# VH-VL binders against q0atu2: the designs that were tried, part 26

Target 1, 119 residues: q0atu2
Amino acid sequence: MLDKKARIRTSREYRNVFEKGKRLSGRFLIIYYVENALDNNRFGFITNKKIGMAVIRNRIKRQLRAIVREYQGQVKNKHDIVLVARAGIGKSSFEGMEKDYIAIMKKAGLFARNANKID

## First folded at step 13 (VH-VL)

Design uf76
Fold by ESMFold2, fold request of step 16:
Structure uf76 (fold): chain C 119 residues (1-119), chain A 121 residues (1-121), chain B 108 residues (1-108)
Amino acid sequence: as target 1 above (119 residues)
Amino acid sequence: QVQLVQSGAEVKKPGASVKVSCKASGYTFTGYYMHWAKQAPGQGLEWIGEINPKSGGENYNQKFQGRVTMTRDTSISTAYMELSRLRSDDTAVYYCARDKFYWEELYFDYWGQGTLVTVSS
Amino acid sequence: QIVLTQSPGTLSLSPGERATLSCRASESVESEYLHWYQQKPGQAPRLWIYGASSRATGIPDRFSGSGSGTDFTLTISRLEPEDFATYYCQQYGDTPLTFGQGTKLEIK
């Protein structure tokens, strides 16, 4: 798959984002993020058992990946970004997750300046 | 014994800046986020922002953006909040507080004793 | 941002009475991210209830928290003299983090 280089893969890579970066809380997501030394962005996803049953967690993960893929061209380059699902995310729609992602990425300054027209 | 000890009260003129310190002890300073909050006289609490003390990365409440700077010195386990271009309505007690570094059970479990900043002509 | 509105602003009661303090959020907040702090004059706030209903370490069982969605309640079943203080609800459900304006619980 073409997302290999855009993926945070190891425990060390995840820890680097947490320790070297900063965070923001949204309604359904927390993001941890840091500049990287690459020419591309990388994304990580965390869902835990508190979110719900495995089928719910897998659906959420798939939906978040789809959202990230849809907006990846608008994300400022050279960032490692970990999306952590919060407890209420299982109740949200795809559109609700999408709006939360847009909002928190704007608050973090990770979208291009003109991305404020995204709904 | 976790402690957050803040610097003493300050009296400042409008237009000046103030820098409040918060010295941590009894825990690994870089293992918890540090937050700052404002409490004006007779008012509730208002969140100012947070800093990752390991990286120095910050996020501020938009209301304070442009006037607040949060820093830290890990060698002495101390966080700082600087507020510039002071106005009379910045008169308040300022608190530091910590929460966990990760995403579960995020709340302010320990607070500093507060620092009164008075902005007076 | 999420606005938390506490009511009443001041609650005047006697020791032995039951106190009910309300916190209403402008938008739904997951209970896990709704917290209560107690503050006495001249002191820092102290974590009292976390996750809407869990008592912090050392908090007496006469304190109970409840609620979900937009409506949350702190109840003190039988007031003791040391319970008279200001109580703040706080949300960690969205940035910026916000507090209610407080309910001052005072001796009648």
Scores: ipSAE 0.816, ipTM 0.916, lowest interface PAE 0.9, mean pLDDT 92
Fold by ESMFold2, look of step 15:
Structure uf76 (fold): chain C 119 residues (1-119), chain A 121 residues (1-121), chain B 108 residues (1-108)
Amino acid sequence: as target 1 above (119 residues)
Amino acid sequence: QVQLVQSGAEVKKPGASVKVSCKASGYTFTGYYMHWAKQAPGQGLEWIGEINPKSGGENYNQKFQGRVTMTRDTSISTAYMELSRLRSDDTAVYYCARDKFYWEELYFDYWGQGTLVTVSS
Amino acid sequence: QIVLTQSPGTLSLSPGERATLSCRASESVESEYLHWYQQKPGQAPRLWIYGASSRATGIPDRFSGSGSGTDFTLTISRLEPEDFATYYCQQYGDTPLTFGQGTKLEIK
């Protein structure tokens, strides 16, 4: 589970990410992200009814939370990041979601890495 | 009536810079992302990047990273794309286009009329 | 990046004929993220079909789109003189966004 401090919780917090940040689209995910003024990262998750019924949406949220938790140590600090599930994600495997997350976080420059290389 | 009106044609020498403008009207400028695309003579379209006009946050196609800068002025509802260190193969029509701010139904519903940039010695 | 390959490059037909334009993606693209634009000389592209099969506002019902995965089709059931133009497919399934190279539909 993600720590409670690492969650985007209110509608105002979500709106701030959308309006103040920027976005990138991946195969199964779109991320919206912005720097925050905190000492930590925060994550939000959106699945809408178009994705499927509640049991499917809850499964996808659990899988995305597990992926985020696995890689949270690599994420550059001081960011609010909202993961939005796109159409078709319900047919993706866990591994497919994970690959997409890694790819889009790299494209966004949100993974911490050596200052002397970009990859 | 949604309208995107771009600045006029430009003729530039290699090594110079060009800044193309795109003035929006008929909608809330800060409520839609702005994109730019390139179309070389007789060629297809190539995506350059996008800007959040509210925050100024940008993402570029890596092919153009380092030579392109997208900006905006919200007080006059205008987006800008600047391309530096111009080369002959930068000769193209450049378009602005908008899509929705949020993740559903993302497509370019309105386009500017295009700006021809010619790079010649 | 996802490469979109359109075929044929040029399609020469007469008014009244049926046109079939193909768009093939190098990787699977969800239908919701595959779009078609029409462009006439000296004009900007115009949104024509979105989400593979939905007509944009004001687009005649002689235009239909279909397909999924890597194979998408734009069909014009009976060509009118105003339909002769270049058509581009475009994907929004992954960044960078990409367009096909276009199919020029020209009068025979």
Scores: ipSAE 0.819, ipTM 0.915, lowest interface PAE 0.9, mean pLDDT 92
Fold by OpenDDE, look of step 15:
Structure uf76 (fold): chain C 119 residues (1-119), chain A 121 residues (1-121), chain B 108 residues (1-108)
Amino acid sequence: as target 1 above (119 residues)
Amino acid sequence: QVQLVQSGAEVKKPGASVKVSCKASGYTFTGYYMHWAKQAPGQGLEWIGEINPKSGGENYNQKFQGRVTMTRDTSISTAYMELSRLRSDDTAVYYCARDKFYWEELYFDYWGQGTLVTVSS
Amino acid sequence: QIVLTQSPGTLSLSPGERATLSCRASESVESEYLHWYQQKPGQAPRLWIYGASSRATGIPDRFSGSGSGTDFTLTISRLEPEDFATYYCQQYGDTPLTFGQGTKLEIK
């Protein structure tokens, strides 16, 4: 699981990302992102009932957290990033989610220049 | 009622820049993303990009990357789209359109009346 | 990018007839991210159908949308004179957002 310091946890923190940030729509994810004044990145995750039952939503959250954790060290510093799970994500494999995450983060320019796990 | 009113037609020379405005009324300007679309004569629609009117954060179609700049003035609820280094194939009607701020309803429910931009020597 | 292909390019029909417009996506698109717009000459597009099958406010019930995956359809059960226009499908399933090339519905 992600370190507490690396998590967006409060409604106010989420609202700040939505209002002050940018958004980018991918196949399975919409990311909202904004620069923060911290020395670390923070991630938030949003799933809704349209995605599926609670067990499915929880699975998706676990998978997204695993993906974020895997690439955390390659993301540009000082960003708050919220991942919104889109319809259809429940039909995707883990690899598909990972691929979408990488693609959308690249489009957003959120990976560090020296990132080496991004194919 | 919701209205998006765009600036008038423009005639420009190749290499020049054009800045089209879109004034919003009848709703909270900062509560919706503003998009821009291009429609060449007799052609379909092409998405240019979007802007968060509250923050000014923008996201562009890569096709227009480097030539388009989207801005806004919240004090007058107006969004702007500037296109630089104009060429003949930039001749088109440009539309502004809004969608929801959040992810629940992602479609363009209201459009501006369009702005014709003609690029000719 | 996701390419939307509409067919036919032009559809010539008479008032009272049934119209069927097709929109095919190069990749699968969730229904809630596929929309239709109507445009008349000299006017801006107007939202017509959203989420593949939901009519926008004020849209008559003779209009209906259906489909899933890569195949979507807009149907007009009985054409009225004011229905003759160009219809565009649009996807919000991936960036960049894209539109179909349009189907022009004209009077026969």
Scores: ipSAE 0.839, ipTM 0.942, lowest interface PAE 0.7, mean pLDDT 95
Fold by OpenDDE, second read of step 14:
Structure uf76 (fold): chain C 119 residues (1-119), chain A 121 residues (1-121), chain B 108 residues (1-108)
Amino acid sequence: as target 1 above (119 residues)
Amino acid sequence: QVQLVQSGAEVKKPGASVKVSCKASGYTFTGYYMHWAKQAPGQGLEWIGEINPKSGGENYNQKFQGRVTMTRDTSISTAYMELSRLRSDDTAVYYCARDKFYWEELYFDYWGQGTLVTVSS
Amino acid sequence: QIVLTQSPGTLSLSPGERATLSCRASESVESEYLHWYQQKPGQAPRLWIYGASSRATGIPDRFSGSGSGTDFTLTISRLEPEDFATYYCQQYGDTPLTFGQGTKLEIK
């Protein structure tokens, strides 16, 4: 699991990302992202009832956290990033989610230049 | 009443730049994303990009990347789209359209009246 | 990018007839991210159907939307004179956002 320090936890923090940041829509994810004044990145995750039952939503969150954790070292520093799970994500495989995450993060230019784990 | 009012028609030479404005009224300007679309004569619609009026953050269609710049002036609730290095195939009606900040309802519920940009030598 | 292909390109019908417009996506699109717009000559597009099947405010019930996956349909049960226009489908399922090329519904 992501460290507490790497998590967006409060409603105010989420709102800040939504209002002051940019967004980018992918197949399974919408990312909202903004620069922060910290030395680390923070990630937030949003799933809603459209995704499915609570057990499904929790699964999706767990999977997204795993993906984010895997690639967090390759993300540009000083960013707050919120991942919003879109409809259809529950139908995707883990690999599909990962692929979408990588694609959308690339489009957003959020990966470091020397990132080596992204294909 | 929500309204998006765009600037008037433009005639430009190839290589020039054009800046189209979209003034919003009847709602909180910074509460909605502003999008821009292109419609060539007799053709369909093409998405150009979007801007967060509150932050100024923008995302562009890669097709227009490097030639388009979206900005806004919150003091007058106005969004701008500038297209540079104009060429003949840039001749089109350009529209602004809004959608919501949040992901629940992502569609263009209100559109500007359009701005004709003619690029001719 | 997701390509939306509409058919037919032109549909010629008379008032009172039923109209069926198709929008096919190159990739699967969730219904909530597929929308329809109406456009008349010299006017801006107007939101008509959102989320594949929901009518926008003020849209008559003779209009209906349906579909899922890659196939979506806009149906007009009984055409009125004011319904003759060009209809565009649009997807918000991936970036870049894309539109179909449109179906022109004209009077026969």
Scores: ipSAE 0.835, ipTM 0.940, lowest interface PAE 0.7, mean pLDDT 95
Fold by OpenDDE, fold request of step 16:
Structure uf76 (fold): chain C 119 residues (1-119), chain A 121 residues (1-121), chain B 108 residues (1-108)
Amino acid sequence: as target 1 above (119 residues)
Amino acid sequence: QVQLVQSGAEVKKPGASVKVSCKASGYTFTGYYMHWAKQAPGQGLEWIGEINPKSGGENYNQKFQGRVTMTRDTSISTAYMELSRLRSDDTAVYYCARDKFYWEELYFDYWGQGTLVTVSS
Amino acid sequence: QIVLTQSPGTLSLSPGERATLSCRASESVESEYLHWYQQKPGQAPRLWIYGASSRATGIPDRFSGSGSGTDFTLTISRLEPEDFATYYCQQYGDTPLTFGQGTKLEIK
């Protein structure tokens, strides 16, 4: 799905995003984000027990990865972004999740100015 | 004990700027996000924005975007909110309040005592 | 943004009576993101109920919170003189964070 280089993988990398970045709460997602010194964006995903059972958490993670992949080319470069799934996301549709992702990313100003899939 | 102590009342003229401080004690300053809220006389509360004390990263209510600046000085565990281009409807009590650094507990468990800012000609 | 509407605006009751305060959200809010604060004149708000139904530390058990979706309620089973204040609900379910306009509980 996402290239390995486009993934936040280590605890240190996650911690860096939390400590060095900022956060924004959406309907179904909280994003923590910070600029990086790379030539690419990296994404991390966090689902915890409040989301639901393991099957639900895995589904949500899969869906979020799909959404991120779909819009990754329109996100401003040089950012590390962690998506934290919030309560209620398990009851949402894929389209609802996508809508929330777009909304929160817009609020954060993380989409490129010439993005064409976010309208 | 946890305390958030804010700076004293301010009287400003329209067009001026005001900077309110919030000094934290009794806990690890960087372990909590700091928020600011506005309460106009006799009215409810309005969220202004939040700041990450570790990084200084901030997010503002779009209503205040362009006029508010949140900063912090970790060396003295103090958060600041500056509001510029003041107008009469900025007259209000401004509060700082903390919530958890992570997403586990997102509510304001402690508040500053408030700072009255009066904007008048 | 999510708009929280509290009712009634003012509630006049006597000590010993039961008080019921309502908070309605313009769209669904998860319970864990709905909170209540108490504020007395000249004082800062104080966390009262968090997560719709959990009492903050030191809050008497005569206070209870309930609700889900768009409808939330704060109930005081038997009013004490110190309970007369303004109560605000607040949502952390979306940005911007928002508060209700408050319900003033005053002594009759």
Scores: ipSAE 0.910, ipTM 0.959, lowest interface PAE 0.5, mean pLDDT 96

Design uf76
Fold by OpenDDE, fold request of step 16:
Structure uf76 (fold): chain C 119 residues (1-119), chain A 121 residues (1-121), chain B 108 residues (1-108)
Amino acid sequence: as target 1 above (119 residues)
Amino acid sequence: QVQLVQSGAEVKKPGASVKVSCKASGYTFTGYYMHWAKQAPGQGLEWIGEINPKSGGENYNQKFQGRVTMTRDTSISTAYMELSRLRSDDTAVYYCARDKFYWEELYFDYWGQGTLVTVSS
Amino acid sequence: QIVLTQSPGTLSLSPGERATLSCRASESVESEYLHWYQQKPGQAPRLWIYGASSRATGIPDRFSGSGSGTDFTLTISRLEPEDFATYYCQQYGDTPLTFGQGTKLEIK
């Protein structure tokens, strides 16, 4: 799991990302992101009921956390990023989610110049 | 009574820039994302980008990346779209349109009346 | 990007007839993210159907939307004179957002 300091945990922190940041819609994810004043990135995850049953939502969240953790070192620093799972994500494979994550993060320009895990 | 009122028609020469405004009223300006779309004469619609009126954060269609700049003035509930290095194929009606701030409902429920931008030498 | 292809390009019908407009997506789009707009000459687009099948406020019940995956349809059960316009489908399922090329519904 992500380190505590790498997590967006409070409603206020989430709200801050929404209000002060911008968004980008992908196939399975909408990311809301904003620069922060920290020395690290923070990630938040939102799974709404449109995704499916609670079991599915929890699975999706775990999978997204795994993806984020895998590519965490490739993301530009000093960002708060909230991943909102979109309808249809429950039908996707892990690889599909990963692909979408990479795609949306690229579109957002959030990967570091020296990122080597993205294709 | 939600309204999006855009600035008037523009005539520009190639290489010039144009800045179109979209004034919102009848709702909380910062409560919705503002989008811009392009419609060339007799053609369909093309999404240009969106802006968070609260923060000014924007995301553009890569097709327009480098030439488009979206801004807003919250004090007058007005969004702006500037397109630079104009060329003939930029001739079109440009629309502003709003959608929800959050992901619950993502569609354009209100549109500006459009602004015709003509680029000709 | 997701390409939306509408058919037919032009549909010529008379008032009282049934109209069927198609929108095909190059890849699957969740119904929630497929919308329809109506546009008349000299006017801005107007939200007509959202989420593939929900009528926007004030839209007559003679309009209906259906479909899923890659195939979506807008149906007008009995055309009224004011229904003749161009209809565009639009997807919010991926960036960049995209529109179909439109179907012009014209009076025969």
Scores: ipSAE 0.904, ipTM 0.958, lowest interface PAE 0.5, mean pLDDT 95
Fold by ESMFold2, fold request of step 16:
Structure uf76 (fold): chain C 119 residues (1-119), chain A 121 residues (1-121), chain B 108 residues (1-108)
Amino acid sequence: as target 1 above (119 residues)
Amino acid sequence: QVQLVQSGAEVKKPGASVKVSCKASGYTFTGYYMHWAKQAPGQGLEWIGEINPKSGGENYNQKFQGRVTMTRDTSISTAYMELSRLRSDDTAVYYCARDKFYWEELYFDYWGQGTLVTVSS
Amino acid sequence: QIVLTQSPGTLSLSPGERATLSCRASESVESEYLHWYQQKPGQAPRLWIYGASSRATGIPDRFSGSGSGTDFTLTISRLEPEDFATYYCQQYGDTPLTFGQGTKLEIK
């Protein structure tokens, strides 16, 4: 439930992140990321049929969006970031996904402060 | 057919730098990530890092951060790994290897033949 | 980082025997991110098994892989002379990517 300005929407925008950026693999997520020329961050989410049925994929997307929203104030500005759900994510808890997101964003140097604490 | 052909063996003094090349053929060079790995004599393999050959974007194993630089020249389909401030424990065979650009089926399907770097006193 | 521990370090067997090579991860690794490579002296590693259990192209069916979680196994049902080599497991489940220290399979 990120607003329009904070989301990656078009195939061209997604391709730009993949082609112009770099990646990091975490336990349940791979992130692809690149600096953008905007005044804000944008996020994209990929889940495919391989993860499970539509209800499972939609749950995963909703959970990932909630995690991103919770920590978005910690993210260094001016980045496009695509979160790719890996195989096995459907077996993870919300807390497991959250821990993995925090870890991988720290490894990428994308958090400006300690992500274990929001305020 | 896919080939990764690396530069020849090198002998260096401590404190010097070495730059190993890996020339790709038989596939679209910018369509696969390139990785580098180290194998010290009689030991196992250690991942050094990866580079997106299209953008030049890289991520390194923290152990090598600050001493390693990965680059590429897309006009000749060649990746490079430079290791600076060489130490005796940098003596090893260095391999390039590729994996897919996207998130599915990520493994090292093709490897270069290896480059022996010897750091002498 | 995820540490992969292979056992035994050296396995001495004769052609015709069955070999069992173990790889244990310090944290759970989804099976599709656990891979095996074969390496002979003076050669580069070669992809052998991917996703814990899938044979790479051209790999004989005497090789099989299994396991999940933290425990993975490579089995050779009937050793041929060409199978004597060092085998490495490798994980792509988290960054940094890591390899096991290897199991050297040698002639008794």
Scores: ipSAE 0.823, ipTM 0.916, lowest interface PAE 0.8, mean pLDDT 92

Design uf82
Fold by OpenDDE, second read of step 14:
Structure uf82 (fold): chain C 119 residues (1-119), chain A 121 residues (1-121), chain B 108 residues (1-108)
Amino acid sequence: as target 1 above (119 residues)
Amino acid sequence: QVQLVQSGAEVKKPGASVKVSCKASGYTFTGYYMHWAKQAPGQGLEWIGEINPKSGGENYNQKFQGRVTMTRDTSISTAYMELSRLRSDDTAVYYCARDKFYWEELYFDYWGQGTLVTVSS
Amino acid sequence: QIVLTQSPGTLSLSPGERATLSCRASQSVEGEYLHWYQQKPGQAPRLWIYGASSRATGIPDRFSGSGSGTDFTLTISRLEPEDFATYYCQQYGDTPLTFGQGTKLEIK
């Protein structure tokens, strides 16, 4: 699980990322990201009722947290990143989500140059 | 009423740069992302990129990476698109268009009137 | 990238007739990310249908959108003279955003 320090937790923190950051739309995810003044990255996750029932939304969040945790070491430091789950993500496999995450993070240039765990 | 008013037509030589403006009114400029699209004569539309007017953060279509720069002046609610190293196939009408700041409604509900950029030797 | 292919390229019909425009995506797109725009010569595109099936403000009910997955359709039940224009579909399902090449609806 992501450490408490690696999580975006407050509405203010989320708002800051949305307003002061950039966004990039992937197939299953929209990421909002901005540089922070910390020595670590923080991640936030947003799912809405359009995705499905609470059980589905919670599953999606668990899966996204697992993906983020897996690739955490390859992400450029000092960033706040919010992942917004898009319509259709519930129809995707875990591998599909992972692939989309990698793709969108690459497009955003958020992976470190020496990252060896990404395709 | 919402309006996006773009700068006038431009005629440029190959290798030159062009900067098109898009002035927004009738709404909060920083509350919507601004997009730019290209339409060559008699052709369809091509997405160039987007900018967050509040932060200035931008994302470009990789096809235009290295040649396009999107900026904004919040004091006058104006977005700018600069295209450098112009070539003949850059001849087109360029449009600005807005969409929602968040993810709820991702479509272009309002467009500028377009700016014709002609690149010829 | 997601490629949108519209058909036919040109559709010649008379006022009063029914028009059916197709937009096919190279990969599945959720309906809420598929939109249609109308463009007349010398004018900017105008939002027409959003989310595959929702009419934009002021759009007559003779226009309807439908479809899912890779196949989407714009239908005009009974053509009016002002309906003759070029229609573009557009996807917001992935970056980069892309448009179809357009269907020109012309008067016969």
Scores: ipSAE 0.819, ipTM 0.937, lowest interface PAE 0.7, mean pLDDT 95

